# Designs tried in a protein design chat: VH-VL binders against Uncharacterized protein aq_532. Part 11

Target 1, 203 residues: Uncharacterized protein aq_532, of Aquifex aeolicus (o66814)
Amino acid sequence: SDYLLRAESLFSQLKDANAKEETPYLYGKVKGYYEAIKLYAVEYKEDRIKTLFTLMSKNTKKAVRGAYTEREPLTELITFEPRVYFEEYCDGIMDECFYEKHYEKEKFIELVDYFSLKRRVEFLRNHEGKYCAPFDFGMAEALFNAVSLELMQEKPDEKVLIALREKLEPILVMAEEKLRYAMKKELPCYRNRLSEHIGYWKP

## First folded at step 26 (VH-VL; from Jd with heavy chain S33A)

Design Mb
Fold by ESMFold2, last read:
Structure Mb (fold): chain C 203 residues (1-203), chain A 121 residues (1-121), chain B 107 residues (1-107)
Amino acid sequence: as target 1 above (203 residues)
Amino acid sequence: QVTLKESGPTLVKPTQTLTLTCTFSGFSLSTRAMGVAWIRQPPGKALEWLAHIYWDDDKYYYPALTNRLTITKDTSKNQVVLTMTNMDPVDTATYYCAHTEFNDYFPFDYWGQGTLVTVSS
Amino acid sequence: EIVLTQSPDFQSVTPKEKVTITCRASQSIRSYIHWYQQKPDQYPKLLIKYASQSFSGVPSRFSGSGSGTDFTLTINSLEAEDAATYYCQQYYSYPWTFGQGTKVEIK
């Protein structure tokens, strides 16, 4: 589709700026959105592709600018906040009624273990994931955003959710392991960075 | 649903080795990111972290006690064992085991009831 | 080793009043701090994680705030069941350490 070709062309801008080395968190995030776009392209879901392309394009521009200015901000984290409702049920033996707490789209939330994914991404975001596992964290964040956006659809697609979850999990694990190691060893990415203005440790 | 329970001797003589077992349910150390910690509290004093171990056998010890502490796990039995050598009366404390999960902010979110260990002769 | 100093050591407070407990770290720990409640003759219970995130089942009257070196646990309207000793705990650097505790009792 037109969006897939346009998405692929954004990588030439990233290459020119050396974004993989200079802004690895944003590069990873762009790559994560690209992987999500490819999943949706197989499913012929043009409306979802447009949304993801907009995010990919915005993060590409930030990566290129950041590479030239040596600054790399955190960008969007998109979370799905399901509405809560209660259902009444009655025990015919005791003739008593109780209320059960439920979430909208509970089936889909459980399918991907969404609340666990949210906590793990937030953990990385709050504990120097941008500096200690920038590429993996950026990519995981984008794929997580794609999961959130799919859950926000009126009728989430189970196949897409499973595919996104399958791509996300190994990347999330890698970021988590890099962070745990960095904290245990107190690596420069975690402590004693060169400058607060230079927001990440370079190898 | 998560429960932990400490077991072992309540009275130990100076220089002896203490062995404590934490038996737990409601989680497994076959599950990624899960861990078990040991924390002690001398009577009337603050809490002191001693050691913890994760599902992948990654181990952490209080640095000044590294030569005295050994933490091990038996995943199939849902047990974590702490061994502390050369006990001294200053080590008299209530010993707790606790659950933790590293990618959920490293909290000690569920605790055992504790076991008082007195070092005296 | 990071030292956490709590203030006050002891506080006697009338019911329904606001309780403020502070924890000061000997160096920046960012927001890598947890708060625990220990009632008499009980094991500790997690209250707040990561400076301000309430643990499940914790009443809304408990809140945490702060970053860097200065942290606060607040009980907005003290209840009788809140009589306990409160501990802050840092996980920024090994060894992980606790504050000395703040005992809160009902006046």
Scores: ipSAE 0.774, ipTM 0.901, lowest interface PAE 1.2, mean pLDDT 91
Fold by OpenDDE, fold request of step 27:
Structure Mb (fold): chain C 203 residues (1-203), chain A 121 residues (1-121), chain B 107 residues (1-107)
Amino acid sequence: as target 1 above (203 residues)
Amino acid sequence: QVTLKESGPTLVKPTQTLTLTCTFSGFSLSTRAMGVAWIRQPPGKALEWLAHIYWDDDKYYYPALTNRLTITKDTSKNQVVLTMTNMDPVDTATYYCAHTEFNDYFPFDYWGQGTLVTVSS
Amino acid sequence: EIVLTQSPDFQSVTPKEKVTITCRASQSIRSYIHWYQQKPDQYPKLLIKYASQSFSGVPSRFSGSGSGTDFTLTINSLEAEDAATYYCQQYYSYPWTFGQGTKVEIK
């Protein structure tokens, strides 16, 4: 609850700096972290809120600075790297054995389709999502980071993971659609990495 | 396992229309981000991208051939059809269909065996 | 359209030697390039994705590098089975285009 109040203060700073217009990627990212924090607040997960708030604060600072310096760098992408282990299965009839690959926390990875999310976010990151869908990409990246961080917990929260996925998916799709259109039409955001692409996208 | 297979006439007369069908399995064009492309290769020459279609019926064509090419899909049959009008001997080539995906860097990661189409009178 | 020029057009190489194939774009394409291998009488197969990412099942001796306009496909130690024509392909701008190909033969 205290962090929610503090988060609102961060948005005031963003507003004062006109960060939504000047640094839409970072604004989106801050917004994404804020949304994640709200989900954790319902679950009273203070440790996770603290971590996300730290990230939110750092990105807010960069957004405010960027608004004045006309620079908006890419910020953190957090990925979960599960441990891999193999299980042996033997056919008693044929006397042959085979190995099956498994992942740490496989249940949760499958629950959110994590590897697919990772691939999609990285795709946007590597293909000018920052310029062609800055707000959506930023927000998606933040939510993805929250998913990754949750998977890193000793006991991931299934409810939160589902909620994060539900928020992330439509935003991710929007970012992808904007980028796809920008690539198709070779918009300035894509061709020249200019952020003045508002209004060009026609879904 | 993803598989693709091209089918259609192997001999076409000049000025006639070529119709090729790509039948695929292992993926569906009802799935977001999925696509199918057509690429051709004249004998002993380089590969040439012709067209591709995505799950949402978004279509792309080689500009110089746009007026001659039409690509369509039948999601229920897992088929993509390419039509090319006003065929000429210079269009003689092996025609491939290939899988592509928007969110996976647009690779042609799976190909059909190709079908040789000869344009001759 | 963006023109991709490969070099060389042809190489005859002894097994175990290092093979380097270059692909130059007429303009910057960032890293939006793939590499394909096509053996005689076969369909092309994806080798490298996004300039440097190896595709599944591709031997470790194959690697890709480069960004902007200059790209390289490297075969660290050529094997007999690597005799093929290699193509680069860009997806930065429409139309998507391929290089003219580099034929690698075994001495």
Scores: ipSAE 0.890, ipTM 0.956, lowest interface PAE 0.6, mean pLDDT 94
Fold by OpenDDE, look of step 26:
Structure Mb (fold): chain C 203 residues (1-203), chain A 121 residues (1-121), chain B 107 residues (1-107)
Amino acid sequence: as target 1 above (203 residues)
Amino acid sequence: QVTLKESGPTLVKPTQTLTLTCTFSGFSLSTRAMGVAWIRQPPGKALEWLAHIYWDDDKYYYPALTNRLTITKDTSKNQVVLTMTNMDPVDTATYYCAHTEFNDYFPFDYWGQGTLVTVSS
Amino acid sequence: EIVLTQSPDFQSVTPKEKVTITCRASQSIRSYIHWYQQKPDQYPKLLIKYASQSFSGVPSRFSGSGSGTDFTLTINSLEAEDAATYYCQQYYSYPWTFGQGTKVEIK
């Protein structure tokens, strides 16, 4: 894929700009997109690659130009909103009926446990994950965006969803653990929204 | 689905040690981010957080009572135990155990019915 | 420790009226606050989490708002069943603390 080659180039530029140290959140974000693109490339999903590449490019530009500061707002989060319909269920009595909620694409939603992922990512967003675990948090958001993007497709790719989940889960765990540690120790990244202190956390 | 129940003595003499057990179902403390807390409430008074234990055995105590409190878990039994030493009449209260999850904003979303513990000679 | 002060301590309200309970933190706690309802001889029940998120099964007449140091629990139209003591609780830092409670009675 041409986009894959271009993505590789963008990532190289990011590394050359020392973005990992200067803008770890964006670095994580870009890296996450890059990883997602690689997964999509294996499955020849060019349309999704293009979308993710656009997001990757946007964040790379911010990181490389040095205009972005960690005090700036969080970048985009893509959320999948499944269609919900209700099925009436009567417990043997016509007057005692209730409605059961059903989701469009429920199979795929359950496959990746999407709502759990969404909850966890939003939790991190709301609890200063950007400061206490910028790299992991950024990467997690990017991968979550890819999951959301895939679920938005008319025919989600099961293999990609599984692969994305497998990549996202350990990253989320890391981000969450770092945040927990920061909260417990009342670290500046948590209390004062300062940059992460490298090396303070050990699993 | 999630249930908790406190058990232990309802009457304790001054200076004795209180041991309460929280037995729960619907979740496991082997699951990441899960936690159980103890909260007490003296009759007619406000709620007071006492202790918290997480899936990774990390523990937190109310500072003023740290030297008197011990919280432990038995994951295989789905139990959390709270011990409080040197009980005093002032410690008379309803004691609750509650469920919480780190990655879900730490709410006490499920509670036991509570057990009234009276400290008297 | 972070002190949460609720206002008022007591409120007697006619059904269908709007009830407002305030919780003020001794320092900023961002949005790391929950609200609970406790009826007589019952355990506390979660109403609102993270300042404004309604817990499952909570009637829509309950809502939460605020950030930083000032938070509000609102009952849009009080029902008789809403007679209870309400508590705010912060998890910004250990030790976790509760407000002193606000008792709401029905006139």
Scores: ipSAE 0.851, ipTM 0.932, lowest interface PAE 0.6, mean pLDDT 91
Fold by OpenDDE, last read:
Structure Mb (fold): chain C 203 residues (1-203), chain A 121 residues (1-121), chain B 107 residues (1-107)
Amino acid sequence: as target 1 above (203 residues)
Amino acid sequence: QVTLKESGPTLVKPTQTLTLTCTFSGFSLSTRAMGVAWIRQPPGKALEWLAHIYWDDDKYYYPALTNRLTITKDTSKNQVVLTMTNMDPVDTATYYCAHTEFNDYFPFDYWGQGTLVTVSS
Amino acid sequence: EIVLTQSPDFQSVTPKEKVTITCRASQSIRSYIHWYQQKPDQYPKLLIKYASQSFSGVPSRFSGSGSGTDFTLTINSLEAEDAATYYCQQYYSYPWTFGQGTKVEIK
């Protein structure tokens, strides 16, 4: 894939710019998108690759500019908003009906436990994960965004969703653990919204 | 459906140790991010967080009571136990256990009915 | 510890009136605050999570707002069943703390 090659080149440029140290959140996010692109490349999903590449490029550009600081806003979080519909179940004898709430693409939502993922990612986002776990959080967001984007497809790819989830979960857990630790220990990243420094977190 | 229920003595003498058990259902402390907290409320007074324990046995205590409090869990029994030593009449309160979850903003979203513990000679 | 001060301590309100309860933190707690309702002889119930997120089953007349140090719980139109004591609670730092409570009575 042309986009894959371009993504690789872009990621290399990011590494050369020492973005991992200077802008770990963006670095993580770009890396996350890159990983997602690689997954899609295997599945020949060019449309998704293009979208993710665009997001990757935008974040890379921000990282390379060198203007990103703790004061900079978080970048995109993409959420899938499924349509809701109700199924009616009626007892023909008692003339009583009850309604069950269902979601569009419920199978896929359940497959990846999307609402849980969303909640967890939003939790990190709302609790300044970019400070206490910038790399992991960034990467998690990117992968989550990929999941969301996949769910937005007319026909989501189950394999890709599973692969994304599998990649996302450990990263998300890491971010959560770092944040939990930071909260517990009241680390500067948490209390003062300072960037994570090596040594704060020990597994 | 999440349910919690406190059990233990309702009357404790001063200097004795209080042992309360929270038995819960609808969730497991083997599940990541799950936790159980103890909150007490003296009669006619405000709520006071005492302690909580998470799935990974991570424990938190109210600092002023740290030396008196011990929280433990038995995951297999879906129980959390709170012990409080050297009870005093000032510790008379309704004791609640509640569900909490890290990934859900640490709410006390489900509570037991509470058990009134009276400390008296 | 972070002190949460609620105001007022007590409020007697006519049904259908708007009720506003304030919770002020001794320091910034961002949005790391929850609201609970406790009716007489009952256990507390979660109303609002993370300053403004309504908990499941909570009537729409309840809402939360605020960030930093000042937070508000609003009952848009008070109903008789809303007579209770309301508590704010922060989880920004340990120990987690509650406000002193605001008792709302119906006139």
Scores: ipSAE 0.882, ipTM 0.954, lowest interface PAE 0.6, mean pLDDT 93

Design Mb
Fold by ESMFold2, fold request of step 27:
Order: structure tokens, then sequence, then C-alpha cells
Structure Mb (fold): chain C 203 residues (1-203), chain A 121 residues (1-121), chain B 107 residues (1-107)
């Protein structure tokens, strides 16, 4: 696809800046968006590809600038906030009525275990995932954003959701395990980082 | 719904070994990130974390008690066992087991009712 | 070992009034703190995780705040059922430790 060629060209800019080593979180995030674009290209969904390419390009610019200025900010986390409603159902045996909580797009939320994914990404974001597992956390965050964006669609695509979920899970696991290990061993990425340090620890 | 229950002796003599079993339901230690912790509370005093174990058999112990504590799990029985050697009257406390999940901020979010263990002659 | 010091040790409060409980850590624990409620003769219950996130089913009158070394649990409009001892707990560094507790009574 035309967007695939344009996405691949962004890696030349990343290579020139040594972003893989200098801004590994943002590099991982760019890679995550690229992986999502490839999944959408199989399904011929240009509208979704354009959105993901914009995010990928934006993060590429930040990675390149960050590599030259020694700054690597956290970037966007995109969350889907489903509407909640209650449905009444009645047990004919006891003539008793109950109310059940439901979400819009509930079957798609359940298909990817969305609330669990959201909690796990937020956990990494809140506990030094950027420093202790930068590449994996960045990739996971981008793939999670792609899941959120798909759930925001009027009619989410089940095949795409499954593919995104399957790509995301092993990467998320790796980031989580690296963080747990860093916390147990009190690695520099976890214990030695200071908010006002002249730079931050790079993995 | 998550439930946990402690079982074991309520009276132990000094120098004896205490063995406590936590039996739980509503989650499994075959599920990634799940763990079970042991926490004790001496009468009228603060809570004290002792040990915890995760689904992958990764274990954590209170450093000063490492030579006295052993935590093990039996995933098929939904049980976690704490063994504490060389009991002393200072170890008199209510012992709790609790559920935790490491990638959900490590909380002790569900607790058993606790079992009072008295150490005396 | 990180020491958590709570203030006050004891507080008697008129119903419907605001309760403030503080927890001070001996070193920065970022926001890696939880709050628990323990009613007389009961097991502890999680109220707040990660300094400010309410646990499921916790009444909205409970809130947490703070970062670094100074943390606060707030009960707006105290209810009779809130008479309990409250504990903060850090998970920043092993061993995980609890504060000494703050007992809250209804006046």
Amino acid sequence: as target 1 above (203 residues)
Amino acid sequence: QVTLKESGPTLVKPTQTLTLTCTFSGFSLSTRAMGVAWIRQPPGKALEWLAHIYWDDDKYYYPALTNRLTITKDTSKNQVVLTMTNMDPVDTATYYCAHTEFNDYFPFDYWGQGTLVTVSS
Amino acid sequence: EIVLTQSPDFQSVTPKEKVTITCRASQSIRSYIHWYQQKPDQYPKLLIKYASQSFSGVPSRFSGSGSGTDFTLTINSLEAEDAATYYCQQYYSYPWTFGQGTKVEIK
C-alpha cells in the first residue's frame, strides 16, 4: 500500500538519528504503529491506515527531535470510553426483575478483554515502563491505541481486533516481566531515576 | 467472586513449626500475574507483610524472616501454604492470606477472614 | 526499610464532618501507596490503590491524594459505619510496609 511505503521511509529518519538507542520508547511506539498499519493493509482499510500513519509520523518527529535533544516524553494514550446502560430481565419462576449492567459494543470489548488491556498498559505507564521496558512498552502502547481506535469505530472489525490483540499480548507480557524483574532487583531504571536529573536513564 | 480462607492450628508451642493453608476460589494460580500473600497482625498492632508467591512460582519473603518462612503453592488444589519455623510468643498474631495481582498495582485487594495463632506454653 | 508514619493516631469526629488522615514516608515512594480500612474484629479492606484510585465498591466519600513522601486519605462527610482503623501501605521497595494505623471514631 502507498501508506506502507511512506511508513517504511520514516525508519530512514529514525536510523539517521539513532532513535532505536537514543529514544527507545518512542522508537518502540513508532514500530507498534507500523505493525498496526500492516494489519490494516491486509484488510484494505485506508481510512484507519491514514489515522495510524499520522500518529506514527508524529511520534517519529518526536523520536528524532528527542534523540538530538536528549528528551523523550511520554506521548498519547488513547482510551475508548464506552457508554454504560442497564437492561432489565425477569425471572418468570419467582416473578422477580433484575437490572444488568451493559456497555456499548460489549461483544467487541469482551473479544479483546479491553478493560484488562487498558489496566495493564496504565500500570506500565505509571510504574517506569518507559525506563525499564521502553521498546516493549512503546510498542504495546501503540498497539493498544490501535485497539482503542478500532473500538471507537461505528462497526468494529472482529478480524482486526483479534489480530491486534494477538500481536499486543506477547509484547505486553514482555514489558510487564521486565518491569517486575526491575522492581525486584532494584535495577537503575527503577530506583536511580530522578525527575530533576539532567537526563533520564536510557535502557 | 474472590474468596480466601485460612486454615491451620490456633495454638502452637514455642519452637514448633506453624503450617497455614490458604484455600481460595474465584481465581487460579494458573492465571498469569495472580499471586497470594500472607500478612499477619499482632493483637492491637499494625499489619505486617510476610511473604507472597506468584503463579510462576516466583517467591518473596520478609528479609528478617527468610530463614523461618517457606511459601509454596498447589495450583490444582487452589491452595497456598505458609510454613514458619521456630515459633515464639512474639509471633502471636492473626494471620491473613490475600489475593494480589502484580500488573494491577500489587494491591492486597481480597482478604481471608484471618486465623488467630497463639504461641504459648 | 521504608517507615510509614500516620497522623493522627486517633481521631474522634462528628458525623457528616470531614476526616483527614496523613501518611508520611521515610523516603520518596512516588505514588506507590495503598489505603486499607479495618473495622473492629474484621479483616482489612482495600479502599484506595496507587495513591488515588478508588477500589471497586468503595463509597465516593473516600479519596486519596499525594505523591513523594506525603499522602492523605480523606473521608468527606463521615458516616457511622466508617468507624475503623485506617492503614497506608507502600509497595515501592521490599519489604512492603504498613503505617501504624489511624483509629477513627464517631463522636
Scores: ipSAE 0.748, ipTM 0.890, lowest interface PAE 1.3, mean pLDDT 91
Fold by OpenDDE, fold request of step 27:
Structure Mb (fold): chain C 203 residues (1-203), chain A 121 residues (1-121), chain B 107 residues (1-107)
Amino acid sequence: as target 1 above (203 residues)
Amino acid sequence: QVTLKESGPTLVKPTQTLTLTCTFSGFSLSTRAMGVAWIRQPPGKALEWLAHIYWDDDKYYYPALTNRLTITKDTSKNQVVLTMTNMDPVDTATYYCAHTEFNDYFPFDYWGQGTLVTVSS
Amino acid sequence: EIVLTQSPDFQSVTPKEKVTITCRASQSIRSYIHWYQQKPDQYPKLLIKYASQSFSGVPSRFSGSGSGTDFTLTINSLEAEDAATYYCQQYYSYPWTFGQGTKVEIK
């Protein structure tokens, strides 16, 4: 895939810019998108690759600039908002009816436990995940965005969703653990929003 | 659905040790991010956080009471136990256990009914 | 420890009126605060989490706002059933602490 090759090149440029050290959140974000693109490449999903590449490119540009007078900014969080519908069930014997709430693409939402993922990612975003676990959070956020985008498709790919979830979960857990530790110890990343160096966290 | 229930003695003598048990259902402390906290409330007074324990056995205590408090869990029984030594009449209060979850902003979203513990000679 | 000071301590209000309860932290706690409602002889119930997010089943007349050190719980159009003591609680740093409570009575 042309986009895959371009993504590889883009990621290489990011490494050359020392983005991992200077902009770890963005570096993680870009890496997350790169990993997602690789998954889609196996499935020959060019339309998704194109979208993710665009996001990857935007974040790469921000990372390469590297000259932030302030802290690196948060970038996009993409959430899927499923349509809600109700099904009516009536008991013909008792003449009673009840309603069940359902979501569009409920099967896929449940498959990846999407609402749980969304809640967890938002939690990190709202609790200095960018500072206490910048790389992990960035990467998790990107992978989550890929999940959201897949759910937005007319026909989500189950295999890709599973693969994304499997890749996302351990990264998300790592980010959460780092944040929890930072909160417990009131580390500078938490109290003063000063990014921690990679490797300071010890499980 | 999540439920919690406190159990233990309702009357304790001064200097004795209080042992309270929180039995819960609807969740497990084998599940990551789950936690249980103890909160007390003296009659007519405000709520006071005492301690909490998480799925990975991470524990937190109110500093002024750290030397008196011990919190433990038995995951297989869905129980959390709070031990408080050297009880004093000032410790008379309704004691609550509550559910909390790390990745859900740590709210006390589910509570037990509470158990009134009176410390008296 | 972080001290949370609520105001007022007591408020007597007429039904349908707006009720405002404030909670001030001794230092910035960002948005790491929850609000609870406790009716007489009952356990506390979660109302608002993370300063402004309504908990499931909470009536829309309840809302939370604020960031940093000053937070507000608002009851838009008080109902008789809202007679209770309200508490703010922070989880920014250990130990977690509660406000002293605000008792709301129906006039």
Scores: ipSAE 0.882, ipTM 0.953, lowest interface PAE 0.6, mean pLDDT 93
Fold by ESMFold2, look of step 26:
Structure Mb (fold): chain C 203 residues (1-203), chain A 121 residues (1-121), chain B 107 residues (1-107)
Amino acid sequence: as target 1 above (203 residues)
Amino acid sequence: QVTLKESGPTLVKPTQTLTLTCTFSGFSLSTRAMGVAWIRQPPGKALEWLAHIYWDDDKYYYPALTNRLTITKDTSKNQVVLTMTNMDPVDTATYYCAHTEFNDYFPFDYWGQGTLVTVSS
Amino acid sequence: EIVLTQSPDFQSVTPKEKVTITCRASQSIRSYIHWYQQKPDQYPKLLIKYASQSFSGVPSRFSGSGSGTDFTLTINSLEAEDAATYYCQQYYSYPWTFGQGTKVEIK
């Protein structure tokens, strides 16, 4: 697909700007979108690839500009907000009515453990994950966004969701462990960051 | 349904060692991110965090009490044990154990009923 | 060690009135604060996590706000069952610490 080749060409721009070192959160996010595009290319889902490429391209431009301006903002978090509805079930024998809570797309929400993923990504986003685990957090955020976008589809693809979840989990774990360690040890990424200085955790 | 229950002696003499056991159900310390904490509350006073331990045996102690506290776990029995040495009357308190999950904002979201430990000469 | 100072220590409030409890940290804790309710002779119960997120099953009349050093727990229409002592707790820095408590009684 033309989008896969275009996606690979964006890494040349990132390399020229030294984005992996200068804007590691955005670099990780671009990498995460790229990994999602590759999964969709196997499934021949051109419409999803176009959407993900647009996000990847936007984040690439911000990474390149940020590398030269020493500015790296948080970018998009895309969350699927399922509709909640209640179905009434009445027992004619006892004349009792019960309400059963349902989410739209329940099967797919449960398939990827979506609410847990959302909570974990939000935890990282709210607790300096960008600074203490920038590459892993950025990559996890992009893969999470891909999960959200797939759940928003009229007919989510179960195979793609499983593949995205499997790619996402080890990256989330790494980011979470880096953050927990940084908080325990009060590393500079967590405690001593100056507002005009991009201070990232380094081994 | 997460439940926790503290057990151990309710009366301890000064200088003795207190051993408290937290027995829990509805979660396991084989599950990533899960942890158990100990918090105490002297009668009529505020809550004081003492220690906590995670599924991977990572341990945290209140600094001023580190030389007196030991926290351990037995994952197969769903138990966490707190040992506190050199007890003093000022350590008289209700001792609670609580569930926590670090990647869910580190809350003490479920508590045991507590056990009152009296230290009296 | 981060000290959390709650105010007031005690308040007696008529039913249906708004209750405001403040928690002031000795240094910035960003939004890394939880709120607990403890009724007489009971164990504490989580109300609010991360400054403003309601815990499961907590009535909507409870809300939290604030960032940095100043935090507020609000009960927008006090019910008789809300008579309790309320604690804030920070998890920004070890040791984790609690405020001294605010006792709320029905007038």
Scores: ipSAE 0.775, ipTM 0.904, lowest interface PAE 1.2, mean pLDDT 91
Fold by ESMFold2, fold request of step 27:
Structure Mb (fold): chain C 203 residues (1-203), chain A 121 residues (1-121), chain B 107 residues (1-107)
Amino acid sequence: as target 1 above (203 residues)
Amino acid sequence: QVTLKESGPTLVKPTQTLTLTCTFSGFSLSTRAMGVAWIRQPPGKALEWLAHIYWDDDKYYYPALTNRLTITKDTSKNQVVLTMTNMDPVDTATYYCAHTEFNDYFPFDYWGQGTLVTVSS
Amino acid sequence: EIVLTQSPDFQSVTPKEKVTITCRASQSIRSYIHWYQQKPDQYPKLLIKYASQSFSGVPSRFSGSGSGTDFTLTINSLEAEDAATYYCQQYYSYPWTFGQGTKVEIK
């Protein structure tokens, strides 16, 4: 089916529930998955789009339900955990063998600076990014998940990785800056107790 | 390989102004999220955070010392300068500069060797 | 401003035994705490960030735990090179503050 058309229809459901205002983290996450789907629709075949659409649809349902029930949980963070390999190197002249440590897909990991992206997203997740920069953090999480899913592919697509990284960086920056400001000024989104109640910072 | 080194006078008279320079390599303050902090340690005492500055000139000072401290950076020289006015014998301490990165949990992850500054007549 | 109180102030420990150092905050700081090691006549070195994340190159015998107001640094088998003063540091609220330190010596 045409996943782009179906993705657009999900925004109608979000609008009807006022999700942009009521569940801005989940709304941002839905938007981030949509942006990733658009990149794949131009560059690649639809098996990747199906996975992203499923995640987008799941988060849409949670955003709509959350808007009516006043609950907005953190949702999935997808991380690529590369396998570590050791390759033997033997110097026949000295009859000595050495072992080199390598990561699977090391070139692609370095292409997008993946471990840095992972740390930055986890930093936001661990420091009230959901409350102090909900839309930007949600969108960044979804785009990061798309990067992780691409790295999990048998042969990652370099053009898609670069495009995802380029879309992700400015959004991640905005979330990080909003959080730093909130921490410096000790805004309610930062000082609020988050175990029982949802409070959102408005810039 | 991140390295930092403090330089400046080791003896200062009471009421004088102390100027310390942190020169670093292995990172640049043209790089987003990077920062440099100043921390001091009086002999035999605990560590005390004084100030830090980020790549975008965002500055933070220990509140009780804001009227005595100035932190500035020179990105092209990889230097951060701390100025502290009206020095007093209680300010005798080893002064450290340290690297930090705000979106990596704000750690003081790399430190200079420190410079002992003695405030005495 | 947030006061961090470490316990004990001083500990003399037989090699290979477990060392536990506590840090108690005057209010909740969630998990926004780091641990540093300062060996005699040296600059401080980061050991643990964000309560429990080991910094690069830190031996696995060092671990951190806790949340809220009570935190611990554990050395599960003390080595001679671990003789040092250990500091906790909070970054929850400005000014950032350190604990008073815990000096660990080899018996």
Scores: ipSAE 0.746, ipTM 0.890, lowest interface PAE 1.3, mean pLDDT 90

